# Miniprotein binders against p81326: the designs that were tried, part 111

Target 1, 226 residues: p81326
Amino acid sequence: MLHFGGFIMEINHISKILEKEREEYIRNKVEEYLKQGFSKDDAVNKANQSWRTYIGHRIQDVIYNLLKKFLKDSGLKVTTDKALNNRNLPEELDKVKRLIAINYGEYLFLPDADVIVYKVENNDIKIIAIISVKNSFRERRFETTYWKLKLKESPVTSHIKVFLATPDKDNEISYKCPNGKPKKMRIILEYELDGIYFLKEDFEETEKAKHFGKIVEDIIEISKKL
Key: E = the ipSAE of ESMFold2; O = the ipSAE of OpenDDE; V2 = 0.75 times the mean of E and O plus 0.25 times the DockQ between their complexes.

## First folded at step 9 (miniprotein)

Design Be24
Fold by ESMFold2-Fast, scan of step 9:
Structure Be24 (fold): chain B 226 residues (1-226), chain A 83 residues (1-83)
Amino acid sequence: as target 1 above (226 residues)
Amino acid sequence: SDLEKRAEMLIEFAEYLIRLAEELLEYGRPKFAIEWLKMAVRFLQLALELARKNNLDELAERIEKLIERAKELIERAEKIKES
């Protein structure tokens, strides 16, 4: 009964693979830092810092490639904020950048748009969604919400869906169990954002908070209404 | 057809996972390479099922070769892991 014949089930396994990567990554990095002469405590701290950067890039790359492959035949295109920050942009990407960037006088800033989904119709570009990828909520807790509110202020950008994608391994915003109350951060993010997609299995789904495997069909549905 | 397009999406994502696994092997991470390769095999098996049910013999043969390649990489990674 699944649209892609088991696609959602397979995507749900990503969270388990990422967890297995953490254990081996930390062990290898601790060994590497110990060989460089760091103390055991320093090696562990540095390895954990390295992991946060590594997993952020890993999650972004997986999400980018997944969306690029599975949205292609729906007439949708995918890019990244990294691509938009290149000095010499192709015309199409320059247009994408101009349609999502927020102007602060002398300064131009992209929203927290790690992955961007758009379509081209009649030589006109329409931004469908931007996806912010967060591996931790220790810092910059409401950054994605700030950008959502800024985008809502302009008729050019008010239609753009703003999604958060996160493994939330520390259960900081996926906490919404039958026996508990959601945290303030979860309430605010779910209320203000257009959706939250979790790269984990153990949480209570809502209309806006879903397993990451559902994002492909959701984006396709949104694009048909725009 | 829509079914051929679905199979192609699964194949392309599996090819990405195989490339990712090859990169992980270069970085000395055979355990992680194995997990991504196993996911690639599962996606390719879904694609193979679609191809076979629709009598797409040439596509099925291409998928079977990719599955064989992924399994060879898993075997190589298992040997590296144990060494």
Scores: ipSAE 0.503, ipTM 0.823, lowest interface PAE 2.3, mean pLDDT 84

Design Be25
Fold by ESMFold2-Fast, scan of step 9:
Structure Be25 (fold): chain B 226 residues (1-226), chain A 83 residues (1-83)
Amino acid sequence: as target 1 above (226 residues)
Amino acid sequence: SDLEKRAEMLIEFAEYLIRLAEELLEEGRPKLAIEWLKMAVRFLQLALELARKNNLDELAERIEKLIERAKELIERAEKIKES
């Protein structure tokens, strides 16, 4: 019922905020590692690794908290893969974990799901969506696609929407070739996934590739049909 | 009402951003804290506009105090940044 209008459009600027402190973060971490006795080259490498971990966690936490706050009054609940990996799970989260597990014959494994949206109806849990958060596509570009294809194999999980959320700072999947054709990676990800949500302003929207601000309304709409 | 629920969502997310900025200030990251606080102020200003246009005086007062808190934190962060 709620129209989120332009206020979530402000969230599209998250990537710009995160970019502003990259150099300062790396400089400070290099100094820290040098004080610990690391060589200059090792300090720089460790600082860059620290930044990638830091930025990844920051984006995931912001997305998690945004969805948690904005989906609350729609009867939707939000959790994370980190919460599901706790040794002592509440009954509700244990049920969520079981409902997203993928069958490998004798074994069940969880997909790499950074943020999970579900609802509770009459003591039954229904998983609405899994959101994979990617800051970079250099090495694990098709990991989200792999999990989507595996989830489609089971009647228990085939209804679950799999979304990608990304600032795509390096224009790896929002880039267009001079002839107007997207890169192969973008074509494959958009084809296989249920949607891509960009935390940036400058890209061409399609039916499945949208500004991040639209994710809340899309998830609410999907939940009403389940 | 739906308008009150919308305002409350904006307030709760802004409160998260303010808490995030406070944590960043403790970590010595004033420049980043300022950016998140500015986003919090923008969301609170949207919530304030909704509250005022609908004559929700108590909610408007609560939002105004949160804006004051966020702006005070921005001023503190600016001073830390200059140090």
Scores: ipSAE 0.463, ipTM 0.811, lowest interface PAE 2.7, mean pLDDT 84

Design Be26 (at its last look DockQ between E and O 0.66; V2 from the best seeds 0.00; counts 0 for: pae E 1.53 > 1.5)
Fold by OpenDDE base, look of step 10:
Structure Be26 (fold): chain B 226 residues (1-226), chain A 83 residues (1-83)
Amino acid sequence: as target 1 above (226 residues)
Amino acid sequence: SDLEKRAEMLIEFAEYLIRLAEELLEEGRPKMAIEWLKMAVRFLQLALELARKNNLDELAERIEKLIERAKELIERAEKIKES
């Protein structure tokens, strides 16, 4: 128990570390954009947008590597949509790509899949879960929900669990009904997704909304049922 | 054992963080490198506790060496930060 507590606490530190970088990053980018001839307001806006992109990638990479390491002993493999976006894929990854593809009639498209967890058994690949990693939601509030619903429409992909992992820095989905007012986004995401995992302590825990520290165990348990 | 496996997972993740920190140092970002290295040390300390509790002396020694490496990298990063 004590060791698990320590791990949970360290996961919370991931978000804290990333947030510490923000002020310095923004300052440096503002200076860069000012030198390029942008106004102060434009420079700040551009810097903030740059930060959002940067921090998004950084948290995805950290979570990807964390899951990769912590799922390894269970025989589970991890990849990303970025890795699948190559022209020349190893056979295994080519199969993974095909198994998560969504049919749009004349076209197949991949869902947003920051992390893809799968297993290989007797040369057959089974997709277990897709994890969407979001630092903030802003304009892409229900994108993960859309992909979950699309995956559910096909017997090929309907079994794939879709999880959201987030530090929820702005407390957009941490609570269902703060001050007695329902948070639409939290309620819908929790309803439609298979789970929400928080890289923080200050959130309303439910059956589907858990601390990120539980995601490894949950994925392993799901994998046993497939 | 399950505990040994947990220790190994913590070690592997810590090693990733160390590599990440090294990349950040190459990018000229010593402050962030230091933060990840400190986290690596914390993960390694958790692993060390598990190793010691289970009398895994060889594993404990390996972890201690990794902690020392991480600390050395912190010192290097601090010097870079000051330059």
Scores: ipSAE 0.561, ipTM 0.834, lowest interface PAE 1.2, mean pLDDT 91
Fold by ESMFold2, look of step 10:
Structure Be26 (fold): chain B 226 residues (1-226), chain A 83 residues (1-83)
Amino acid sequence: as target 1 above (226 residues)
Amino acid sequence: SDLEKRAEMLIEFAEYLIRLAEELLEEGRPKMAIEWLKMAVRFLQLALELARKNNLDELAERIEKLIERAKELIERAEKIKES
């Protein structure tokens, strides 16, 4: 299928590449905000906020394009929650939207999925997995877990695999027991989710916590069983 | 063949990375563009290995031209970075 060793190594470098320019990005943004009249402290805060948004969106776009290119030969299609929120959806995407929506009484909402993988067989659509992309766990640490639990509540959505993809630059969930102390966030995320995929080399690998390059073959195998 | 399809997947992803880098160059971000172009070249080199191993000469020539284009973009980005 693929030379996963070489492929995995190159994919794991994505986070390293993005972080190489972090210092330059922040410096340039600070200078830009200073020219706009902001104080040094405000410029720094705004630059860091800008970087977090930028790197998160960039990683999400890279993951979307990677999955779209590498899953197509297996009959799998990829979309995003952003695409599903358009006013005029093609029939296929409208069906995807309806199949992943969660019922809250008089309201229907999409889970915060970022990237959605599905297949089409005889005009029938099966949602395979959703991937949540997180660059930082400072806020809404367990949002992805919440959506997994909500999807499990209905037989229509209970089969959907929920994955987390992260560079985890601050090592917030990279290890289960760093320095001998259990990391509550890593332990709970790994327990509740179907998988955590790291866009870096240095983390504690388990059956559910893997190098991001493994995600392609994992999704293909899951699709054969669902 | 499966190997040809694998090479095409690597090429298509590399072409996405090249477009990403071109957008960054237009935004005045040559240092970041260079890093993504280097990543694109590495994926193209993986595709080239597959093509050569399986004697896909036309595909290999196409990949070599893509690598040359990506390296030319790196050179242009280096000039922009240093100016």
Scores: ipSAE 0.609, ipTM 0.857, lowest interface PAE 1.5, mean pLDDT 86
Fold by ESMFold2-Fast, scan of step 9:
Order: structure tokens, then C-alpha cells, then sequence
Structure Be26 (fold): chain B 226 residues (1-226), chain A 83 residues (1-83)
């Protein structure tokens, strides 16, 4: 439905724009910190720390808005883990939160669900998919897999699809070894998760590892089976 | 129709990108505002192609006005960048 000429190409271009954004952001932040009286070295270090936080939020926000706009006419709704951690939850979001929360005795925790897709029918909420957005795999590379395995343990959450979305700019999970074998991390993530969506052009697609532009149609098809 | 819904999705996402660019301009980041605006124009051009090929004249006119607005914002951002 939404797979038409140019769309996937434009979605993949998002990664390139985000890379360009770093240079202007750093320059502006360095100027800001210098005005506050920091040394040049300290200003640069603080700007780089600020960038790491900023880019994570920017990628998540862009993906959230893209899915929200392109899933709307399929009767699907989109929210974020940030929205669900608000103390003043609307009734609908409170129900969404309850349907994905995992119980650890006296505590309830949300999975690593940066973006959540659900539908509302006859006042009932059905969670369709959880999307984890990763900019880097340096640390905690299997957290998404952990949450997938936890969600499978309960009949309430076992149907929920768990996807990973990533620019993978450092080729941590899209690079192949010299013999053509995928890296161990890629093999494990692809095996355990329901799908991996890359915000980049240069990688070999599989049944579960696809260009990000295909996520919209995949989610719509999954929702029709529920 | 499905084509109208597809065009509307492209328009709504482009409108988001235009709002993002306006926020970046207010933050003194014209270079990045231009990049997001160019992407908005490309999405609007895809929507315009769909509207024109399917004789959706009113929708095509609406899209053309949005493209013009985005281009005006690019020109404004270019002037700010030069300053």
C-alpha cells in the first residue's frame, strides 16, 4: 500500500541527514558553552556528551512521527515509552501501559519499547508491536532480545511483535565477515526478534532484516491477523 | 481511495518535517532546517505525482501551495545562513 517509488529511498536518506546534523549541533553547543565560561576543551567535551543524548531522541522522534502518520488510516495508533512514563496518563495510555508491563514481584517495568503500536476496537486495546530504536550496539546489545523473551512468557503479551530499528551507522550488525557469514550479534538478534529494520541502503535483506520503509506495510499486515 | 490516503500520509509527514524545520530555525540552525525542508519538498513531490496521475485537482493544488511554502522557508533559511 505504502510501498511506492521513492518512498524507501527518502526514508533511507534520514540516516544521512542525521549524520549532517552532528556538525551544526556541535558547533552551536560549543559556542553556547564558551559563552558560559568553559574552556575550549571542556566546551567540546560537553558538546559531544550533549550530542549523544540529542541524537537518540531525534531518531526516536522521527520514527515515532513517521509511524504515527503512515499507520493512522489503518486504524492503528502509536505512542512512546516516554509518554507511558508520564504520571498523568490518559485512560487509553494507562491501558496500553498495563498491557505491556512485566511483573517482577513488587515492581512493574516496561520493556525497551521506544515506540509502541496498538489498536482500539470496541473499547478493547490490542498491542501490535514494540519497536526498540538503537543508534549503537556498543553496550547492552541484547536488551531487546531479553524483553522479547520476557514478553513471550505471558499469554497477555506473547502475541506482541518485537522489532529493532537502527541506522547501524558503524556496521555493527549489517557487516559480514570475510567469508560472508553474518556477525554473531546479528545472527542472535535476527533469530530471536520478529524483525530488524535498517535505516540505510547498503545491506543484504533477508526475510526478517529489511529496509525501514517496509515496516509500515508489515505492521498493517500483522494487525489484520489479530 | 487508497491513493488519496497514501497522498495524505505523505502530506502529513511533510508537514511534520516543516514544523521540525521551523523549530530548528528558531534555534539558530538554518543548515539543518534546509535539509529537513528539502526532504519535505521531496515527500510533497511524491504526493503531487500521485494526485496529478489520478486527476485529484483540489488535492494537487493544496500540495502545490505546501511546496511553495516549504521553498519560501528554504529561501528564508538560506538568508539566515548567509548572515
Amino acid sequence: as target 1 above (226 residues)
Amino acid sequence: SDLEKRAEMLIEFAEYLIRLAEELLEEGRPKMAIEWLKMAVRFLQLALELARKNNLDELAERIEKLIERAKELIERAEKIKES
Scores: ipSAE 0.614, ipTM 0.850, lowest interface PAE 1.5, mean pLDDT 85
ESMFold2 (binder alone), look of step 10: mean pLDDT 87; pTM 0.864

Design Be27
Fold by ESMFold2-Fast, scan of step 9:
Structure Be27 (fold): chain B 226 residues (1-226), chain A 83 residues (1-83)
Amino acid sequence: as target 1 above (226 residues)
Amino acid sequence: SDLEKRAEMLIEFAEYLIRLAEELLEEGRPKYAIEWLKMAVRFLQLALELARKNNLDELAERIEKLIERAKELIERAEKIKES
């Protein structure tokens, strides 16, 4: 069992660390742009734009490494959509790519699968889950839901669990209204997806919306049923 | 050993966090490096508790050395931050 001695609590502090990184990152980038001759307003705007790209990669990297380290003893493997878009793929990853691709007539596209968990049995590959990582929900809020619905259409991919992982720092989907009702976006995402994992401490857990530290054991349990 | 595997997972993730912090220090980002190092120390402390409770002396020594390294990096990062 992986729920030992404060492990889950430590993972839930990631959102606080991300906030401190933002402060340091923005200060450094503003100074950098000021040295290049940009105005203060332009330097701030450019620094904020740079941060949005940076934080997305940081969260994905942390999640990838956490899953890779904690799932390996359960016979599970972890890869990324970036790895699958490499031209010269090992046979195993080429098989993973083919098993997760969605058909649009003459075209095949990968879903929004930032992190992919799979297992190998008798030289056959079984995809367990894909995790979509989102730092913000302003424009692309239902993208993960679209991919979940497409995957359900095929017997090859219908078993694949689709999870969302997010710090949700601005409480876009972890907030409940004073009357206790979740926001529309939260209701839809929780209904359609197999789970939402928050990289934050303060929110109300449900059967499908949980602290991120619980994802490891959940994936292991799912893999045993496949 | 099931327990040794649990400790090893904690150690490997802490090692990743230490490498991440070293990279951030190289890039001149000490404030955030300190936070990741503190997280690494907390994971290593959990692993150390498991090792000590089960009399895994060699593993405990390895973990203690990693904690010392992480604390040394925190001190280095704090000095960089002050300058």
Scores: ipSAE 0.396, ipTM 0.771, lowest interface PAE 3.1, mean pLDDT 84

Design Be28
Fold by ESMFold2-Fast, scan of step 9:
Structure Be28 (fold): chain B 226 residues (1-226), chain A 83 residues (1-83)
Amino acid sequence: as target 1 above (226 residues)
Amino acid sequence: SDLEKRAEMLIEFAEYLIRLAEELLEEGRPKIAIEWLKMAVRFLQLALELARKNNLDELAERIEKLIERAKELIERAEKIKES
């Protein structure tokens, strides 16, 4: 039985597990790099760099599993771009892939869709939302915006909601400026995307920029209108 | 053609990112400007592959010049970041 309070509780529990996982990961990676002949300082720096890559994939997996678990009772299905890149796809996932792919003449590209939410009714597939998951905000944040604009061009894909989910640990788009003005990147992403969901508590909240705990309720509401 | 329209959209978006990066450099924000410029280069590289594959030589030349401009701005931004 789905309760949104249970979803928030599970997010808090996972956050504590990830912190403990970080400590063990860093320790093991430092030992590994020391064995390879790196200095102590270099080993620590490389371990921290390795963790940044690892946690990015880990956060994607966490979000995928949370959405899969909490959307199941609403008849919604969840998949990943990783699953869609398999050469031998089940019929259902092959249909999902075709419904989100963008045509560039001879080429067919998938958008930046780390997690995909869809429903199946009478053997027909309806894509509800794609979610781009970003651990840190660096050079690729506007790619999500580009894919949103491309999806809007086709009647097949124009209804698909495009969301960004991020802890934004470096405060690149969640930091509130001293004068109360959001940063330009935040303004652009919020304007172009259908929503931003933060995996943190301290940010400038708006109608489209929300705590991640709201995502399940929002997706269910959207699906009822399709 | 549809493909040419798609390449033009990639170019237009990259030009937008380059302009925003120039504004950020004037504001003394090289770190984020570098991020936008690198993204512009990636979209331009995709557009270049499409243009070359379809023998659109004039479009390919235009894209190559934009990539060169973006890379020059990255070099300038890296020097500002150092100081």
Scores: ipSAE 0.000, ipTM 0.167, lowest interface PAE 14.4, mean pLDDT 78

Design Be29
Fold by ESMFold2-Fast, scan of step 9:
Structure Be29 (fold): chain B 226 residues (1-226), chain A 83 residues (1-83)
Amino acid sequence: as target 1 above (226 residues)
Amino acid sequence: SDLEKRAEMLIEFAEYLIRLAEELLEEGRPKFAIEFLKMAVRFLQLALELARKNNLDELAERIEKLIERAKELIERAEKIKES
């Protein structure tokens, strides 16, 4: 029997793989911005922001495709918030969008749902989980938590599991202080979210904070309860 | 069978990684492509061992061809990286 967790943990190295390109990517982008007339400081800042966006999109895409392939035969379907923002949606995706959208008076917004897992039974759609993929936090420290709290407010969305997937390269939420205490951001995220899946080896697992390799089996288990 | 479906999942994900690597080569990122191709080969080798252990000869042949394709792409990417 194939154990998915052990093999899926190969993806824990994705951030390290992507970092091998960082220096060359940044050098090339700095040169491009300088040619466009930006100052040296602005060019460097823009190049670093471009890199963070690039690596974030790559990690998100890999996670999406991994979940899509490994959940396929379990009766689960996977989509992205990018797909849901298309002008002309297939009926099924239009229903998915309506089932996760949050109402702000006269406006509807999607949560930060980089990857969405759902099932279709008897033409009814049930949303299982949304996964926010974060390569770094910075100004976005509690963004995923905000969306979790908003989803909890409605009976339509309160059952949806909200997960964070992150390599946490800068040890913003996987690090412990010298006394062994987790940082405030880690404590809050773990408390409010349904789970955190780390794309890294060096952290202590808890009930909610797990190696990314466990995500497929966890989602399948959750779907059986819904 | 259930085991064949599991092997198929590994194959499909490896095929995605190979397509991603081809895209990365087109973007001028050979170092990146090499690492994803190596990951694809590891997934395919795992699928191959499962296929062989269960006497799934046609599936094993298909996997072997994909491994060879991935290795050829690695060699191509290594040449691009050195240029």
Scores: ipSAE 0.287, ipTM 0.704, lowest interface PAE 3.8, mean pLDDT 83

Design Be3
Fold by ESMFold2-Fast, scan of step 9:
Structure Be3 (fold): chain B 226 residues (1-226), chain A 83 residues (1-83)
Amino acid sequence: as target 1 above (226 residues)
Amino acid sequence: SDLEKRAEILIEFAEYLIRLAEELLEEGRPKFAIEWLKMAVRFLQLALELARKNNLDELAERIEKLIERAKELIERAEKIKES
């Protein structure tokens, strides 16, 4: 899929696209909140929170739709944790949910699995990968590594690849080669996770940290080994 | 053919981006819509090159119409943006 992967490299520009409308979105939301009677400081804080939520959902949606379309011809299926939280699940999705759930005594919880890739063989399901989508690392920097380590504990889930996908607009975990000191958070995330896919142009690739455009080919290759 | 399947996938994703841009225009976000439309055009131009080099005339015509639609939406979004 070298030829195909080249085409989806366009998606690496997502962080640029998202930033272009940030100021206008924030300005409009601040005005909206001010009209509702909030103070200037509260309006700004609410507008920034609104932007983070909005853009997080947008990135997740784009990634879901890209993977769904680009993996279809490889016999791979894609779902989301939102779909798995429906009360009335189709049998196939109910089985997907059970195959990724982590046991805490009387309770089962889903990992932070914004997007889930799986395959169906002889009416049996195998989970290929879980992609955690993070727009920011301020509050939830190591959640993905926690879930990776929990999944590794069980023979049922230890084969599941855990990926992080992020625009990393604040350069919190991407680093520039000439000033080559990766931050502690980047070192830990890259070491513990199966891969990090950046939705941006400008960073130094490694074996595990790549441009998002490479994710489709990588997932297909992983699925062939399973 | 495998090549036609690849082109179809590129077209389907570009169609998703165009729909996304249309939703953003209705939300009053023309600058954001323009960027997604530009990405859709780029995907479609790559698909068009692939179709033309392999003499897939019907597919090429379909892609050209989608590029024209996306460019028309960009023009409309630029006018909204300047307003």
Scores: ipSAE 0.389, ipTM 0.755, lowest interface PAE 3.1, mean pLDDT 83

Design Be30
Fold by ESMFold2-Fast, scan of step 9:
Structure Be30 (fold): chain B 226 residues (1-226), chain A 83 residues (1-83)
Amino acid sequence: as target 1 above (226 residues)
Amino acid sequence: SDLEKRAEMLIEFAEYLIRLAEELLEEGRPKFAIEMLKMAVRFLQLALELARKNNLDELAERIEKLIERAKELIERAEKIKES
């Protein structure tokens, strides 16, 4: 029998597969930058930045395509922040963009919405969820939380679920301290966000922190209540 | 009918993984390509089992050709990886 959770769980390993190639990727990029005349230190820094960009894009792309294919049967549509930043927007995507934009006085900005799930009913658009994809947190630990708090301020956006999807390869939020207490960043993210979906096998699930394979059914359930 | 739709979704995702693998090979990433192709083959094999069980012969033939193409690409990627 085909189960969505079983099949999409196969992508839990994508970040591990990509990470096994990191050393070779970095070595090759360092050589390229050295040939371009950069110093050793600059070449290493540029190679590491290139890796972060590359793996981030690959994980986002896989998540986008998986959600697009598996949510289609439930009448749900999926787009990306990159699509919404296109200058020539179809009317439907222009409406999606307006429904998630956050007001900063004279300016409107999009949240960190790597993947956006919505539905269309009677020519009206209802935003279901925004998914922020983070391969690592570094100095951007609470970006997703910031956007969740901003979205809650408006009656137009307060219903939108905000999820984090992450391999958490460095165990920044999936790890518990020796005493069993979660790290501060994990506590804050789990408290403020609507869910965290891990692309990894080895962690303790909670009501809000789950294996990525559960995201499709969770989104479908939420859409039926909106 | 619902099973046919599920099989089609698996096929479409597998096709995406095959295209991703082709892009990875062009970028000189054969190891990533191989893993994406292996994942595509697993999805296609599940779709094939469903198609055969429901006597969807034309769909089964389409899936078999995609599996063959994915395996062909794995062999090509393995040769690139070793050089």
Scores: ipSAE 0.132, ipTM 0.598, lowest interface PAE 5.5, mean pLDDT 82

Design Be31
Fold by ESMFold2-Fast, scan of step 9:
Structure Be31 (fold): chain B 226 residues (1-226), chain A 83 residues (1-83)
Amino acid sequence: as target 1 above (226 residues)
Amino acid sequence: SDLEKRAEMLIEFAEYLIRFAEELLEEGRPKFAIELLKMAVRFLQLALELARKNNLDELAERIEKLIERAKELIERAEKIKES
């Protein structure tokens, strides 16, 4: 792993690579919607919505594959909330699902966890971390924080680390105000979550807010203490 | 060995990037594909160096073929981009 640290950090550039042809994607989608009879304004709006969905899924998929490949050497396993919501689950994934479920009285629900890291030791499963992947903060800014607070309430789930991974292209949580103070959203997310990993270069690092390339080593270190 | 495991991880991620780039080329997005393929080549070159230093000849040949495939896809993408 030590010899690969710099190369793992290249993932910080994946967001920029994914953005290289945003204009072409949107242009093609606008033409597609215009052919379907939408107005110019509606076509542009729908194309932008399509791009946000597409890039969000692609960033999540890249993060999943990166973690799956690089954590395997440490005996760690990676899955997704999409996999856990399949009708027919293998026994191992069914156990993972039950270990992250949250009690709401008569109901049990899964947190919205894009990527889940766990280990199997002595034929027992231990959840190490869940990672929320956010390309933008427009609609669900504190959802990750909500799930962190709920997981802390149960002795079964209180040890699980909750991380946010984001390009933060619009500087919603990496931007400083003119007086040097971080925005309220950044302060709250950093305080409540176990870590924020940025897929960008230009931000002020703290103990909890780091370049995404550091996530592999951090997860491995956490797993050793469990 | 640990070195073989590390090389295999780099190869698997590079293979993922190559598949992603192939999908993008089918979608008519060559510029994006080129950048992913360049990243894949960088990971594969690191894996190749590790394989060669440890006299893993069969693994080195496999990596060399993947680098060749990625470079061929870059050439294809450059032609699409220029057309």
Scores: ipSAE 0.033, ipTM 0.513, lowest interface PAE 6.9, mean pLDDT 81

Design Be32
Fold by ESMFold2-Fast, scan of step 9:
Structure Be32 (fold): chain B 226 residues (1-226), chain A 83 residues (1-83)
Amino acid sequence: as target 1 above (226 residues)
Amino acid sequence: SDLEKRAEMLIEFAEYLIRMAEELLEEGRPKFAIEMLKMAVRFLQLALELARKNNLDELAERIEKLIERAKELIERAEKIKES
C-alpha cells in the first residue's frame, strides 16, 4: 500500500526535523541559562531537562497530526484529551468524551488518552483506539495499563484498543535486563495493553511491540472489525 | 496470577497518587490533594477486592494499610482546607 510508504517517509522526515529542532533548542537554552549565571554543566543539565518536557508535548502533537492526516481517507477521525477538556464542546466531541469517560461516583475521569481515534457512522460514534504518549516511565509507569483494565470492565468501553506510543530514548522498556530477559515493566505493559509503538529503530519487535510506522495500518484493520 | 498482577498495578498507581497528594499538601493545595487521595482509595479498594477474592492475605493486609494511610492524609488535607 503506497499510502503506508508515504506515512513512513513522513515519519522519517519528522524525525530529522525533531533532531535539528533538539540541537537548536538545547543550544539556545544553554545560552539562556549561561546568561542567568549558571555554570556550563548546570546550564547543559537544565537545557536537557527543559528539552525533555518540551519534546513530550511536541511528540504528542506530531502523533496527533500524523494520525489525523493518514487516517482521514479511511473515514476515521482523531481528537485529543486536551480538546475534550474544553468547556464548550461540539456535540460530536461531547459524545466522544461521554463514551470514554469513567465514572467514580461523583467524579468523571478521562483515561490516559493523549490521542483518540473514532469513527462516525449514521450519527453513531464508535471509539476505535486510545493512544497514550510517554517519554519517561519513572512516573506513572502503569497509569495506561490501569486505564486499559478499567475500560475492559464496561460493556460500553471494553472494545476500545489502548496503545502506548513512546520514543523510549532512555531504553526503559525496549532494553533487556542483564540476564537477557525483558524488564518487568515491558512484560506487564505488553501483556495488558493492545500494543506498544516505538518511535525508535533499535528494539526487539513482537506481535504487540512494533515500529510506530505500523500504527496506521493496525488501526484501519481494527476499525474494519467494528 | 493475572488477577494478582492487576492488583499489583492498581497498588503502584495508588502509591503514585498518594505521593502526588503529599507533595500537593506541602505546596498548600489541599483540594487537589483530596481528589488524588480519593482516587487512590478507590483503586486500592478494587485491588483489595481482587486480593481477598484470590485469598492473598499478605497483599490484602498491605492494601488495607495503604487505604488507612490515604484516609489519614484526607483528614489532614480537610483540616488544611478549612483553615
Scores: ipSAE 0.000, ipTM 0.197, lowest interface PAE 15.2, mean pLDDT 79

